VH-VL binders against Coenzyme F420 hydrogenase subunit delta (frhD). Designs and how they scored, part 18

Target 1, 183 residues: Coenzyme F420 hydrogenase subunit delta (frhD), of Methanocaldococcus jannaschii (q60339)
Amino acid sequence: MNETMKAEIESQDDELFDLTPSYLKKEIMVLACGNILFADDGFSVHVIEKLNKILTDKEKQKIALVDAGAGAPQQVLTLIDENSKTKKIIVVDVIDWGIKPGEIKIIEKDELPNPKYHRLDSHDWPLAPLLREVAEKYNIEVKVVGCQAKYISEPDVYIGLSEEVEKAVDKAVEIILRELRGD
Key: E = the ipSAE of ESMFold2; O = the ipSAE of OpenDDE; V2 = 0.75 times the mean of E and O plus 0.25 times the DockQ between their complexes.

## First folded at step 13 (VH-VL; framework fv_ifabotuzumab)

Design i3 (from h2 with heavy chain Y101H; at its last look DockQ between E and O 0.68; V2 from the best seeds 0.63)
Fold by OpenDDE, look of step 13:
Structure i3 (fold): chain C 183 residues (1-183), chain A 121 residues (1-121), chain B 107 residues (1-107)
Amino acid sequence: as target 1 above (183 residues)
Amino acid sequence: QVQLVQSGAEVKKPGASVKVSCKASGYTFTYYYMHWVRQAPGQGLEWMGDINPRSGGTNYDEKFQGRVTMTRDTSISTAYMELSRLRSDDTAVYYCARGYHRLWSGYMDVWGQGTTVTVSS
Amino acid sequence: DIQMTQSPSFLSASVGDRVTITCRASQGISSYLAWYQQKPEKAPKRLIYAASSLQSGVPSRFSGSGSGTEFTLTISSLQPEDFATYYCQQWNDYPYTFGQGTKLEIK
């Protein structure tokens, strides 16, 4: 078997075994965390939906909008590897920081807590240490855009944001757009 | 109302094991970490570990590694802490406490009433 | 491990007094600090989280401040029900650790 044939086989194998999700083939990932079923916990979903309407098709070629509320944010992050094209992750989430409802807090990677244990699988970590790990391991820029919740209805289902958090959606969108566009 | 109800007091011999239960109600059990903290008589609070009820993943303080096992039964929203090879200095009140889940697990907002475990010969 | 050192370990004060308890971390923990109140034969109660965020239902006479390695819990005007033991706790790194506690007694 000649070198060319070997290279072709290897390339075909690489294509065949490329299981990288499409959203990891883009440079920027906006990761929405939360559940729309539980009032303000759905904040990120509204943000990402609005972003989806605002971003151009050209922008969407490099920006992935991921709703992790349908799954687990940890699962998304643990799929990041050396083959991922992701260079920046913006996490959108509702937070309880004791600030005013609807107030936005930006948390940088170095400001995130780091509760990790070396004996455990990173899949079981909270998002904060996992984000730090991913950032450091793969040189990904990471920041969290958090909105202070007023009301989370869990375990009761309530679809809808509090007035304060609803108003904060536009602010978050603006912040994220500036981040995405380099303004 | 969010509530954590723990099992009753235990008296054990040295070398035995104890398993404390913590039943959660008023919230989605799998959405929050469960922490275990103990307090020896007249002493301070000591963090033992936590469990992610969704995955079953655990984080233990190294002090308890090999002796502590944290588990959960999601069907009944109950967390368990088992401590083996008991010794007299394991005599304490053991607490379960709910922690935040998604971004970080650290702050404990709701506590069980505590379970007294006495280890004596 | 991150060591949390509280000061003082014991404090005597009178009703109406301003009381300050300090907590020092052996390394930077940002704002990831909580304060708990514990009364005899009761479970701890969270008062403050994220260094300065007051738990819902906690009287406004309680306040927390600080970041990095130095933190304080302040009771602006001590009430009879405030005599208890107080603990700080970091949740920046595993293992989570508590201060040794501060017992606040009536003078």
Scores: ipSAE 0.664, ipTM 0.861, lowest interface PAE 1.0, mean pLDDT 92
Fold by ESMFold2, look of step 13:
Structure i3 (fold): chain C 183 residues (1-183), chain A 121 residues (1-121), chain B 107 residues (1-107)
Amino acid sequence: as target 1 above (183 residues)
Amino acid sequence: QVQLVQSGAEVKKPGASVKVSCKASGYTFTYYYMHWVRQAPGQGLEWMGDINPRSGGTNYDEKFQGRVTMTRDTSISTAYMELSRLRSDDTAVYYCARGYHRLWSGYMDVWGQGTTVTVSS
Amino acid sequence: DIQMTQSPSFLSASVGDRVTITCRASQGISSYLAWYQQKPEKAPKRLIYAASSLQSGVPSRFSGSGSGTEFTLTISSLQPEDFATYYCQQWNDYPYTFGQGTKLEIK
């Protein structure tokens, strides 16, 4: 910001000086990873779009739906610190675990890769070990909802999910809703 | 077709440095971690480190910390590994290998052909 | 660092034999294990990932099993092209580490 913009901000209340991303002010984060342009890599985007329609406005005060598909999902996690309100993170992504296409695997904190290095620049790590480090450091509950992809078209553009992965969207939404609502 | 093509063989004296290149094609270079693995004659595989080509950030095995530098040039989809203060026990074939996409990086699905580095006095 | 120990280091077998190679981790690594095949003067080739998942294009005579600290690679009926060196590799923690290798030779 230049001096003119700073002067205009100074005439407003203190709330405007809080540059914390809004998703860090909510207790629960659902983080969607992947690119809708690459066939099944768009799975998580479809999941959060459906969650967005289902969650009430009251629930959305506590739950952040974060689409990191075009951005850097590591950057979303690296902004978490001791002042963040985050208590639970659910990561939604496709996986390659060699199980049947469309099958969902749930990965808990203790099943995530355990990083040993202490680094200041965590965006260099893959998402799973970064998630574990952040969760352990700030005592955050974590879960990965992973869907076995059938086809990822990268680098070619293909919009649309395989039949098997499309059917998995509703399964993932159901699992996540139970987690969010305490069923 | 995913390919990793490495630079040619090098012969070096102790105390010198070597810089091996690894040119990637057939995929989006910045989407995958790049690993470097070496193999001394008659010996097994030894992981040296990796680089995130998007950020340029690196993770090194502590055995090589201070002697290894991994870099990349995203404009030509090329990764580099430089090893300094070479010793005779650095004689090995050096491989680049593509890691996995987003959640994990640690298993290597495509490997370069290898670059033989010979360090002799 | 997580140490990976393979057994045996050397194995002599005949075409048609069934062989099993084991890999032990010094601490739990869940299913974060891969197996590679390397032929002389060639780069390694991934066979198995996630402990038991077969890489596309790898023959079904190869299989992997295990979780935690003990893992196996099995070749159900050896073919001439299977005589090679085999490595396990953990990808649970940095630094990633390989077993010392198992050289499979013709009897």
Scores: ipSAE 0.553, ipTM 0.799, lowest interface PAE 1.8, mean pLDDT 87
ESMFold2 (binder alone), look of step 13: mean pLDDT 92; pTM 0.947

Design i4 (from h2 with heavy chain S105Q; at its last look DockQ between E and O 0.68; V2 from the best seeds 0.00; counts 0 for: pae E 3.2 > 2)
Fold by OpenDDE, look of step 13:
Structure i4 (fold): chain C 183 residues (1-183), chain A 121 residues (1-121), chain B 107 residues (1-107)
Amino acid sequence: as target 1 above (183 residues)
Amino acid sequence: QVQLVQSGAEVKKPGASVKVSCKASGYTFTYYYMHWVRQAPGQGLEWMGDINPRSGGTNYDEKFQGRVTMTRDTSISTAYMELSRLRSDDTAVYYCARGYYRLWQGYMDVWGQGTTVTVSS
Amino acid sequence: DIQMTQSPSFLSASVGDRVTITCRASQGISSYLAWYQQKPEKAPKRLIYAASSLQSGVPSRFSGSGSGTEFTLTISSLQPEDFATYYCQQWNDYPYTFGQGTKLEIK
């Protein structure tokens, strides 16, 4: 078997076994956390929707907008491996930090808590230590854009943001755009 | 209203096992971690571990490794803590407490009423 | 493990007094600290989270401050219902750990 054939087989094998999600083939991931069904918990969904409208097609080639509201953000992060092209993760979520509703807080990787346990299976970890792990293991820049919630309706379904959080959507979008564009 | 209701008091012999239940209501059970904390008579609070009700993943304090098993039944929004090989110093009030699941908020914002477990010969 | 050390372990005070309880962490825990109040034969009640955020429904006479390794719980004007045991708790690292408690008694 000649080297060309071997290379073709290897490349074909690589393609066949490339199970990397498309959103991990991009340099930047904006990860929206929350549920639109629960009032301000839907903050991130509105942010990502606006970003989707603002970002150009060219920008979207390197930026993945991921709505993790339908699933666990941990599930997305646990799929990150050495084959991922992700270099930056921006997490968008509502927070309860005792600050004013609608206030935006930027949290850096080193500010995240680090409850680590010696488990092989990290998918059960809280989001914070998982973010730290992927950041350190794969040299990914991690930032969290958090908005203080006023009202989360869970378990009652309520679609709509509080006035304060609704106003904060544009602020968050602006912040994220600066991060995305390197401003 | 968010509420955690625990099972009743238990009296056990040394070497036995005890399983305490914690029924959650008023919120989405799988959206929050469940913590277990105990308190020996006249002593402080001691964290035992937590469970992710969604995945069933657990984190135990090493002190209890091999003796504690935390489980859940999502169909009835109930968490369980089983402690085996009981000894006298396991006599305590055991609490379940709700914790935040997503990011960094350290909750334990809602607690069960506690379950008294007495280990005596 | 992160050790949480409260001081004092016991405190006697009168109604109307300003009371301060301190909690020291053996290592930096950022702002991931909570304060709990526990009355006899009752479950703990969260008063403060994120070091300084007041739990909903908790009177404003309670306040928390600090970051890193040094934290304080303050009751600006002690009320009769405030006599209890108070605990700090970190959730920066597993295992989560509590302070040994501060029993606040009537003078």
Scores: ipSAE 0.604, ipTM 0.853, lowest interface PAE 1.3, mean pLDDT 91
Fold by ESMFold2, look of step 13:
Structure i4 (fold): chain C 183 residues (1-183), chain A 121 residues (1-121), chain B 107 residues (1-107)
Amino acid sequence: as target 1 above (183 residues)
Amino acid sequence: QVQLVQSGAEVKKPGASVKVSCKASGYTFTYYYMHWVRQAPGQGLEWMGDINPRSGGTNYDEKFQGRVTMTRDTSISTAYMELSRLRSDDTAVYYCARGYYRLWQGYMDVWGQGTTVTVSS
Amino acid sequence: DIQMTQSPSFLSASVGDRVTITCRASQGISSYLAWYQQKPEKAPKRLIYAASSLQSGVPSRFSGSGSGTEFTLTISSLQPEDFATYYCQQWNDYPYTFGQGTKLEIK
């Protein structure tokens, strides 16, 4: 193999190493789970949309706002490794906790379930155990900001939040801003 | 309307295998875990395992590891549980049950009607 | 494995009675406990999840409480349709496990 071919192989490898997702280059991740097309399942998307308007460009150098949708949050988490800059993850989602619709529950890392998944590929894990596993492995702080849904329309498309969940968006944004700004 | 419809009752001899089907409707099949739970006559409920229908990944109770296979066909929204090397104490009603949407998938919100499997010589 | 123990295993009661069923976990499970009702020849029906959260459509006479290792299902005024077998189930860790059941019979 001549030097030109070795240089091309090395350049190709360098490009692959440079494909690290931008959200892994920032210290703080706000991970939105859910789909705006399915009524209250869009809660987290509304939250990160408001955060995007409120955060300064300087703050966004340290804070990644990640819209993972309903299907990708495990994939986002499984890409974290020892080279990632992530120090804190705030997950925003609707929950089924049996509290009043629109009420917010905060769940800390130590409150997440941690079952043993000997045979599962890690992106096949339930989200909460995966979040805890990744956070413990890489010493990442975790907070889940969960809003009790009233109505999720899936599979039917319905754009818009219930009144109760819509009122919770500003409360969630306030809680997250305090967390992001060290209050 | 969320619904799980299971295949009909079966009678088997010791050493045979059984494959139970569970057809889902009224929701996005690949977004929810599917659990399998059995109940011997006059006895309590026993969790056997689950499957992620998007990937096909499974997790089994150690008691059934090596005898149980859980699969699915996403094109027809159907989950399957196969139990091999049947014994008389495998006589039970076998249920499929749907796990909740995203963050936690361990409690079961919708159950199939059950499939009676009788193992006798 | 997390063992779930229910008490009592059998209970005889009359319409209108207040009944209490307890469930004990062999280790802490936070609030990751569900309660199911099962009538003869029927699939189980979820009544309560996350220890105290009533499923929509479940009558308010049902309530759940507890956290950690000790949990309680209460029926405040027993109705004819409540005679059934009740199971607790932990969903904190694999394998998911059920209590042995509490059969609630009419006197």
Scores: ipSAE 0.301, ipTM 0.704, lowest interface PAE 3.2, mean pLDDT 85
ESMFold2 (binder alone), look of step 13: mean pLDDT 91; pTM 0.938

Design i5 (from h2 with heavy chain S105M; at its last look DockQ between E and O 0.28; V2 from the best seeds 0.00; counts 0 for: pae E 3.9 > 2)
Fold by OpenDDE, look of step 13:
Structure i5 (fold): chain C 183 residues (1-183), chain A 121 residues (1-121), chain B 107 residues (1-107)
Amino acid sequence: as target 1 above (183 residues)
Amino acid sequence: QVQLVQSGAEVKKPGASVKVSCKASGYTFTYYYMHWVRQAPGQGLEWMGDINPRSGGTNYDEKFQGRVTMTRDTSISTAYMELSRLRSDDTAVYYCARGYYRLWMGYMDVWGQGTTVTVSS
Amino acid sequence: DIQMTQSPSFLSASVGDRVTITCRASQGISSYLAWYQQKPEKAPKRLIYAASSLQSGVPSRFSGSGSGTEFTLTISSLQPEDFATYYCQQWNDYPYTFGQGTKLEIK
């Protein structure tokens, strides 16, 4: 078997076993966290939808918009490995930081809590330690764009944002666009 | 209304085990961690550990490693804390408390009413 | 483990007084600190979270401040119902740890 054939086989094998999600093949990931079913918990969904409309096709080649819902952000982050092309993660979520409803807070990686976990299974970890881990392990820039919620309806279903949070969507979009475009 | 209701008082002998239950209502059980905190008579609060009700994953204080087991039944929104090899210094009120899961903000905003566990010979 | 040290352990005050309780962390915990109030034979009640955020329903006479390693709970004007034991708690690192408590008694 000649070297060319070996290389082809190896390349085919690499392709065959490449289970990396498409959104991890892009340089930047915007990770929306939340559930539209629970009022302001849907903030991130509205942000990502607007971003999707604003970003050009060219920009979308390097930017992945991921709607992870309320329960899947951890799963997304745990899929990051050495094969991921992700260099920057922007998390979008509602927060309860005791600030004014609709107020946007940017949280850096170093501001995230740093708990020491005894369990090896990262799927059980909260979002913060996972973000820190992927940032440090894979040299990924991590930022959280958080909006103070006014009302989260969980467990009751309510579709729609509070007025304050709704107004904050555009602000968040602007902030994120600056991050994405390097402004 | 968010509520945590714990099981009743327990009296145990040294070396026995105790299992305390905490039934949650008024919220999505799997969206929040459940923490366990105890308080010996006249003493302060001591964090024991937590459980992710969704996965069943647990984090224990090393002090209780090997003696504590936290579990849950999602079908009835109930968390359990079992402490084995009981000794007199395990006499305390045991609390369950809700903690935030998804975000980094720790809640522990809602507490059970407490379960008194007395260990005596 | 992160050690939380409260001061004072005991405090006597009168209704109307301004009361200050301090909590020190053995290492930086950012703003991941909560304050709890506990009355006899009752479960703790969260007053403050994220170091300075007032829990919904808690009177505005309660306030929290600080970041890093130094934190303060303040009651601007003590009311009769405020006599209780207060605890700080960090959730920056596992294991979560509490201060030893401050018992606020009536003078």
Scores: ipSAE 0.460, ipTM 0.813, lowest interface PAE 1.8, mean pLDDT 90
Fold by ESMFold2, look of step 13:
Structure i5 (fold): chain C 183 residues (1-183), chain A 121 residues (1-121), chain B 107 residues (1-107)
Amino acid sequence: as target 1 above (183 residues)
Amino acid sequence: QVQLVQSGAEVKKPGASVKVSCKASGYTFTYYYMHWVRQAPGQGLEWMGDINPRSGGTNYDEKFQGRVTMTRDTSISTAYMELSRLRSDDTAVYYCARGYYRLWMGYMDVWGQGTTVTVSS
Amino acid sequence: DIQMTQSPSFLSASVGDRVTITCRASQGISSYLAWYQQKPEKAPKRLIYAASSLQSGVPSRFSGSGSGTEFTLTISSLQPEDFATYYCQQWNDYPYTFGQGTKLEIK
């Protein structure tokens, strides 16, 4: 086997073992946090479902819509490394900002808390500090589109948003579209 | 209506223990940290620790480590703070307060009414 | 532990005055600071979080500013109901710590 043939075999092997999640191959991530089973905690899922219908196929080549649920948003972020294509993360979630239920607050990277926490349970690790740490390490732009929740039913299953939060879904979609389209 | 209702005032002797309860209503109990803060008469606020009601994980100020235990019962949406080996300088009003944990933490939006604990011989 | 120092500890002012209370952290805490108001015999009430974000239902005469180690709470036109004790609190790292308080009294 000559050096040319060896190089082609190695290239094919590299392609075969590429296990990079597809969302890390796109420049923009819209990360939905929360669980549709628990009333207002499903806000973000409704938002990304509408975005999925509105975004063109061309836009989806650059934009990943990621439904991380309540249990996986930390895992999504921890998989980001220096080889990931991610340049911007828009997080969609409910918040506690002390504002009226259904109101939208935009939170920038520098408003996210930056404490160092050492916890044994990664499920319990606070999302905002993790987001800030990852974004600073890899020079990623961050915007949080947060909706003040009224009611979260966890652990009881209740599918459906409060009236106030339901009205906020379209507003959040419009805000995110402007951000995604550079308006 | 979000509400935190604490157990009633306590009078204790040095060396005893006290267990204060904090019953939550009007929100999903397991979705918010529960903090405990005390205030000695005429003094400022002092954070004692917190608990994540979902996991049961706790963080205590080292000043109270070994004397404080924070627990919860998720079935009745109630948090508890127990302080043992009481001494006279533990005389204070003890507050529970909730804070959101997913995006923000460490600040408190709703407070209980406070439980006065008096430690005297 | 991160030490929080408020200035002044006591302040006398008249209705209509502009009042500024400062809070200094012993190390950088970015914007991870909250302000609380406490009236006698009552639990504290949150006014400001993340250094400058005004709590819904809090009058717009209250504002917060600062980052790093120096923070201010401003009341632009003091009202009778504003006479209380004010606390800053950092949440940059455990243990969370409060300033010693600023008691705002009627002149």
Scores: ipSAE 0.158, ipTM 0.636, lowest interface PAE 3.9, mean pLDDT 84
ESMFold2 (binder alone), look of step 13: mean pLDDT 92; pTM 0.943

## First folded at step 14 (VH-VL; framework fv_ifabotuzumab)

Design j1 (from i2 with heavy chain Y101R; at its last look DockQ between E and O 0.65; V2 from the best seeds 0.00; counts 0 for: pae E 2.7 > 2)
Fold by OpenDDE, look of step 14:
Structure j1 (fold): chain C 183 residues (1-183), chain A 121 residues (1-121), chain B 107 residues (1-107)
Amino acid sequence: as target 1 above (183 residues)
Amino acid sequence: QVQLVQSGAEVKKPGASVKVSCKASGYTFTYYYMHWVRQAPGQGLEWMGDIYPRSGGTNYDEKFQGRVTMTRDTSISTAYMELSRLRSDDTAVYYCARGYRRLWSGYMDVWGQGTTVTVSS
Amino acid sequence: DIQMTQSPSFLSASVGDRVTITCRASQGISSYLAWYQQKPEKAPKRLIYAASSLQSGVPSRFSGSGSGTEFTLTISSLQPEDFATYYCQQWNDYPYTFGQGTKLEIK
């Protein structure tokens, strides 16, 4: 099947499923999790903003940058179905893993916790088991890029990253770009 | 400062119900999972379940399925654990404990002071 | 359910001693293990999370190690305030489960 035929098929699929979010019509999704209102919890937002400036228009045709900061990332993941074009999900978030502030930890799908849920409503699930589920159910590659936070200001509002986490933004961007470009 | 303050001690008869409260302060209540753990006299810790206050979604240990109900009132940052059909072996100190957020619910970092529930005829 | 087995259940030691407590999981739990300290009539206190991450404010004489199914809590030099009961807990799978506990007593 030539590239033209593939593009035509993809375009037909887009017309048939008008209710599918545009970010699920792309092959790769970078999902930013966090809240810019709470200091280092805004790490992921800065990462995707920088990625948005770096990625070419051509790359953006297959890569969706999704800011789930104000909403529940679970809501994005629960919309994934058999009609989604997503083949890879990169989650960006701050973590508390007891490592040095600003240090990046990459967590693969198989390294995520795997709790068994009996609940029907997946919107209530933590991201880890939900990520595992969508990965296995729809054969999606999943990776979490986590940055150790130094300071989360919750419940007080503070806009801005700690020095350590701010410096880590470039590192995370580099890591993600390698993932996106296959380097 | 993050704090969890639980309701006072309870004495109940077998077959009755008990509802323990846990008031959270010092953080955004809806963003963190709340766990309930009990400890019988002279025994170890036993996980009962957790709740995500944002949605009210719960996960229970099967041992307590049908008897335990975890709820929350977000307006007052309070979690509740109700245990019904009480037996003598439900006599324990019951703890609420704050979990993590988003990625997983694990590792409980802040604990309530505990609520003693005594079930006796 | 994942069963957590601690050893020993009881341990007698002296101030200054090196103390080691082990926790075994019935199946792999990666690094999703926490250690808690509990003193009589008090709520548990988290010491270690993610198998080896020291909780802020916890003395450096405490350390955690291990992954998969075998885990260890070590106190390099026991202090008087360290005599307590210790619990491991996995958070890899529901239901979350604790070890049976290790009571550390003064010799």
Scores: ipSAE 0.718, ipTM 0.881, lowest interface PAE 1.0, mean pLDDT 92
Fold by ESMFold2, look of step 14:
Structure j1 (fold): chain C 183 residues (1-183), chain A 121 residues (1-121), chain B 107 residues (1-107)
Amino acid sequence: as target 1 above (183 residues)
Amino acid sequence: QVQLVQSGAEVKKPGASVKVSCKASGYTFTYYYMHWVRQAPGQGLEWMGDIYPRSGGTNYDEKFQGRVTMTRDTSISTAYMELSRLRSDDTAVYYCARGYRRLWSGYMDVWGQGTTVTVSS
Amino acid sequence: DIQMTQSPSFLSASVGDRVTITCRASQGISSYLAWYQQKPEKAPKRLIYAASSLQSGVPSRFSGSGSGTEFTLTISSLQPEDFATYYCQQWNDYPYTFGQGTKLEIK
């Protein structure tokens, strides 16, 4: 067997045993939740799009920008285990907290709901108690950067943010960059 | 325009089962938890459990484990609660109520009109 | 389970009165507390969520406060339509639980 073919076979075996998603090989995860089709529910997508343009390639070696979109963001968290490199998770989402539209609330680990059920399947949990469970189990630093929505168009499609929430995108990016860079 | 419409009143004998339906409209059914809450005559509100319609996963209060089954049909945006082995103290109004989405499930913002279930011999 | 205890269970008051209803949690629930109003033969209606946030369309005479284990609902100037039963509900942890209710009657 020639050296080229042998190297390719060995590389295939190594890749097979390394099935860890790439975002779990990075120390920091920014998890965007929401649906761009429903007006302000697209807030987090706009945040990670701006972060993607601002972060350097070197920073992206340590920082994963994960767009959960319309999918189940719970499945992103349920793949974390003791072999994952994750040390910090920043969840970006809209909230309904009754504060002014575009106002940002930061929710720390100890402010997240505390799960007590003995359910075996974490796919059924809301994201906040799941985030707390994962953070406590693996000693991960967590924050939720939540923006008070003004308008969510669901079930009707409306692409675009309200003026207040659009202004909040830059504020959220600044807050997250400070967390990522220590500024 | 969010609306929850429940099935009509039921009269049952002890030992029977009842299945209450709750049809949702005006929002994306699979994005929000659905809760079931009951209220016996002259009594307060009692949370029974919830269902996440996207997955069909459920959380039940221990008091109802083994007697309650919560299901849904996403094709018609309808949730169901079935309570078996009925007793006279299951006589109550049963409500469905929409929870919140994604981050947490609580603080029920829209309630169905209620379904009266009477259990008597 | 987190037990929610309301005080008083019954309250008799006059139009124009300031009334306060309290809700105590058996353990800390941060701000994960909602208040509901229920009139006879009707489904409950949410008034307050996140301990202090006023539901859209609810009159400003209603307010909520508190965190941790002690919470209050205040009606600053009671109106005829406010005579109802009021419930607090925690959504910090499963199972979700309600207070036993406070029936507010016309004096």
Scores: ipSAE 0.586, ipTM 0.809, lowest interface PAE 1.8, mean pLDDT 87
ESMFold2 (binder alone), look of step 14: mean pLDDT 93; pTM 0.957
ESMFold2, look of step 15: ipSAE 0.509; ipTM 0.798
ESMFold2 (binder alone), look of step 15: mean pLDDT 93; pTM 0.957
OpenDDE, look of step 15: ipSAE 0.504; ipTM 0.829

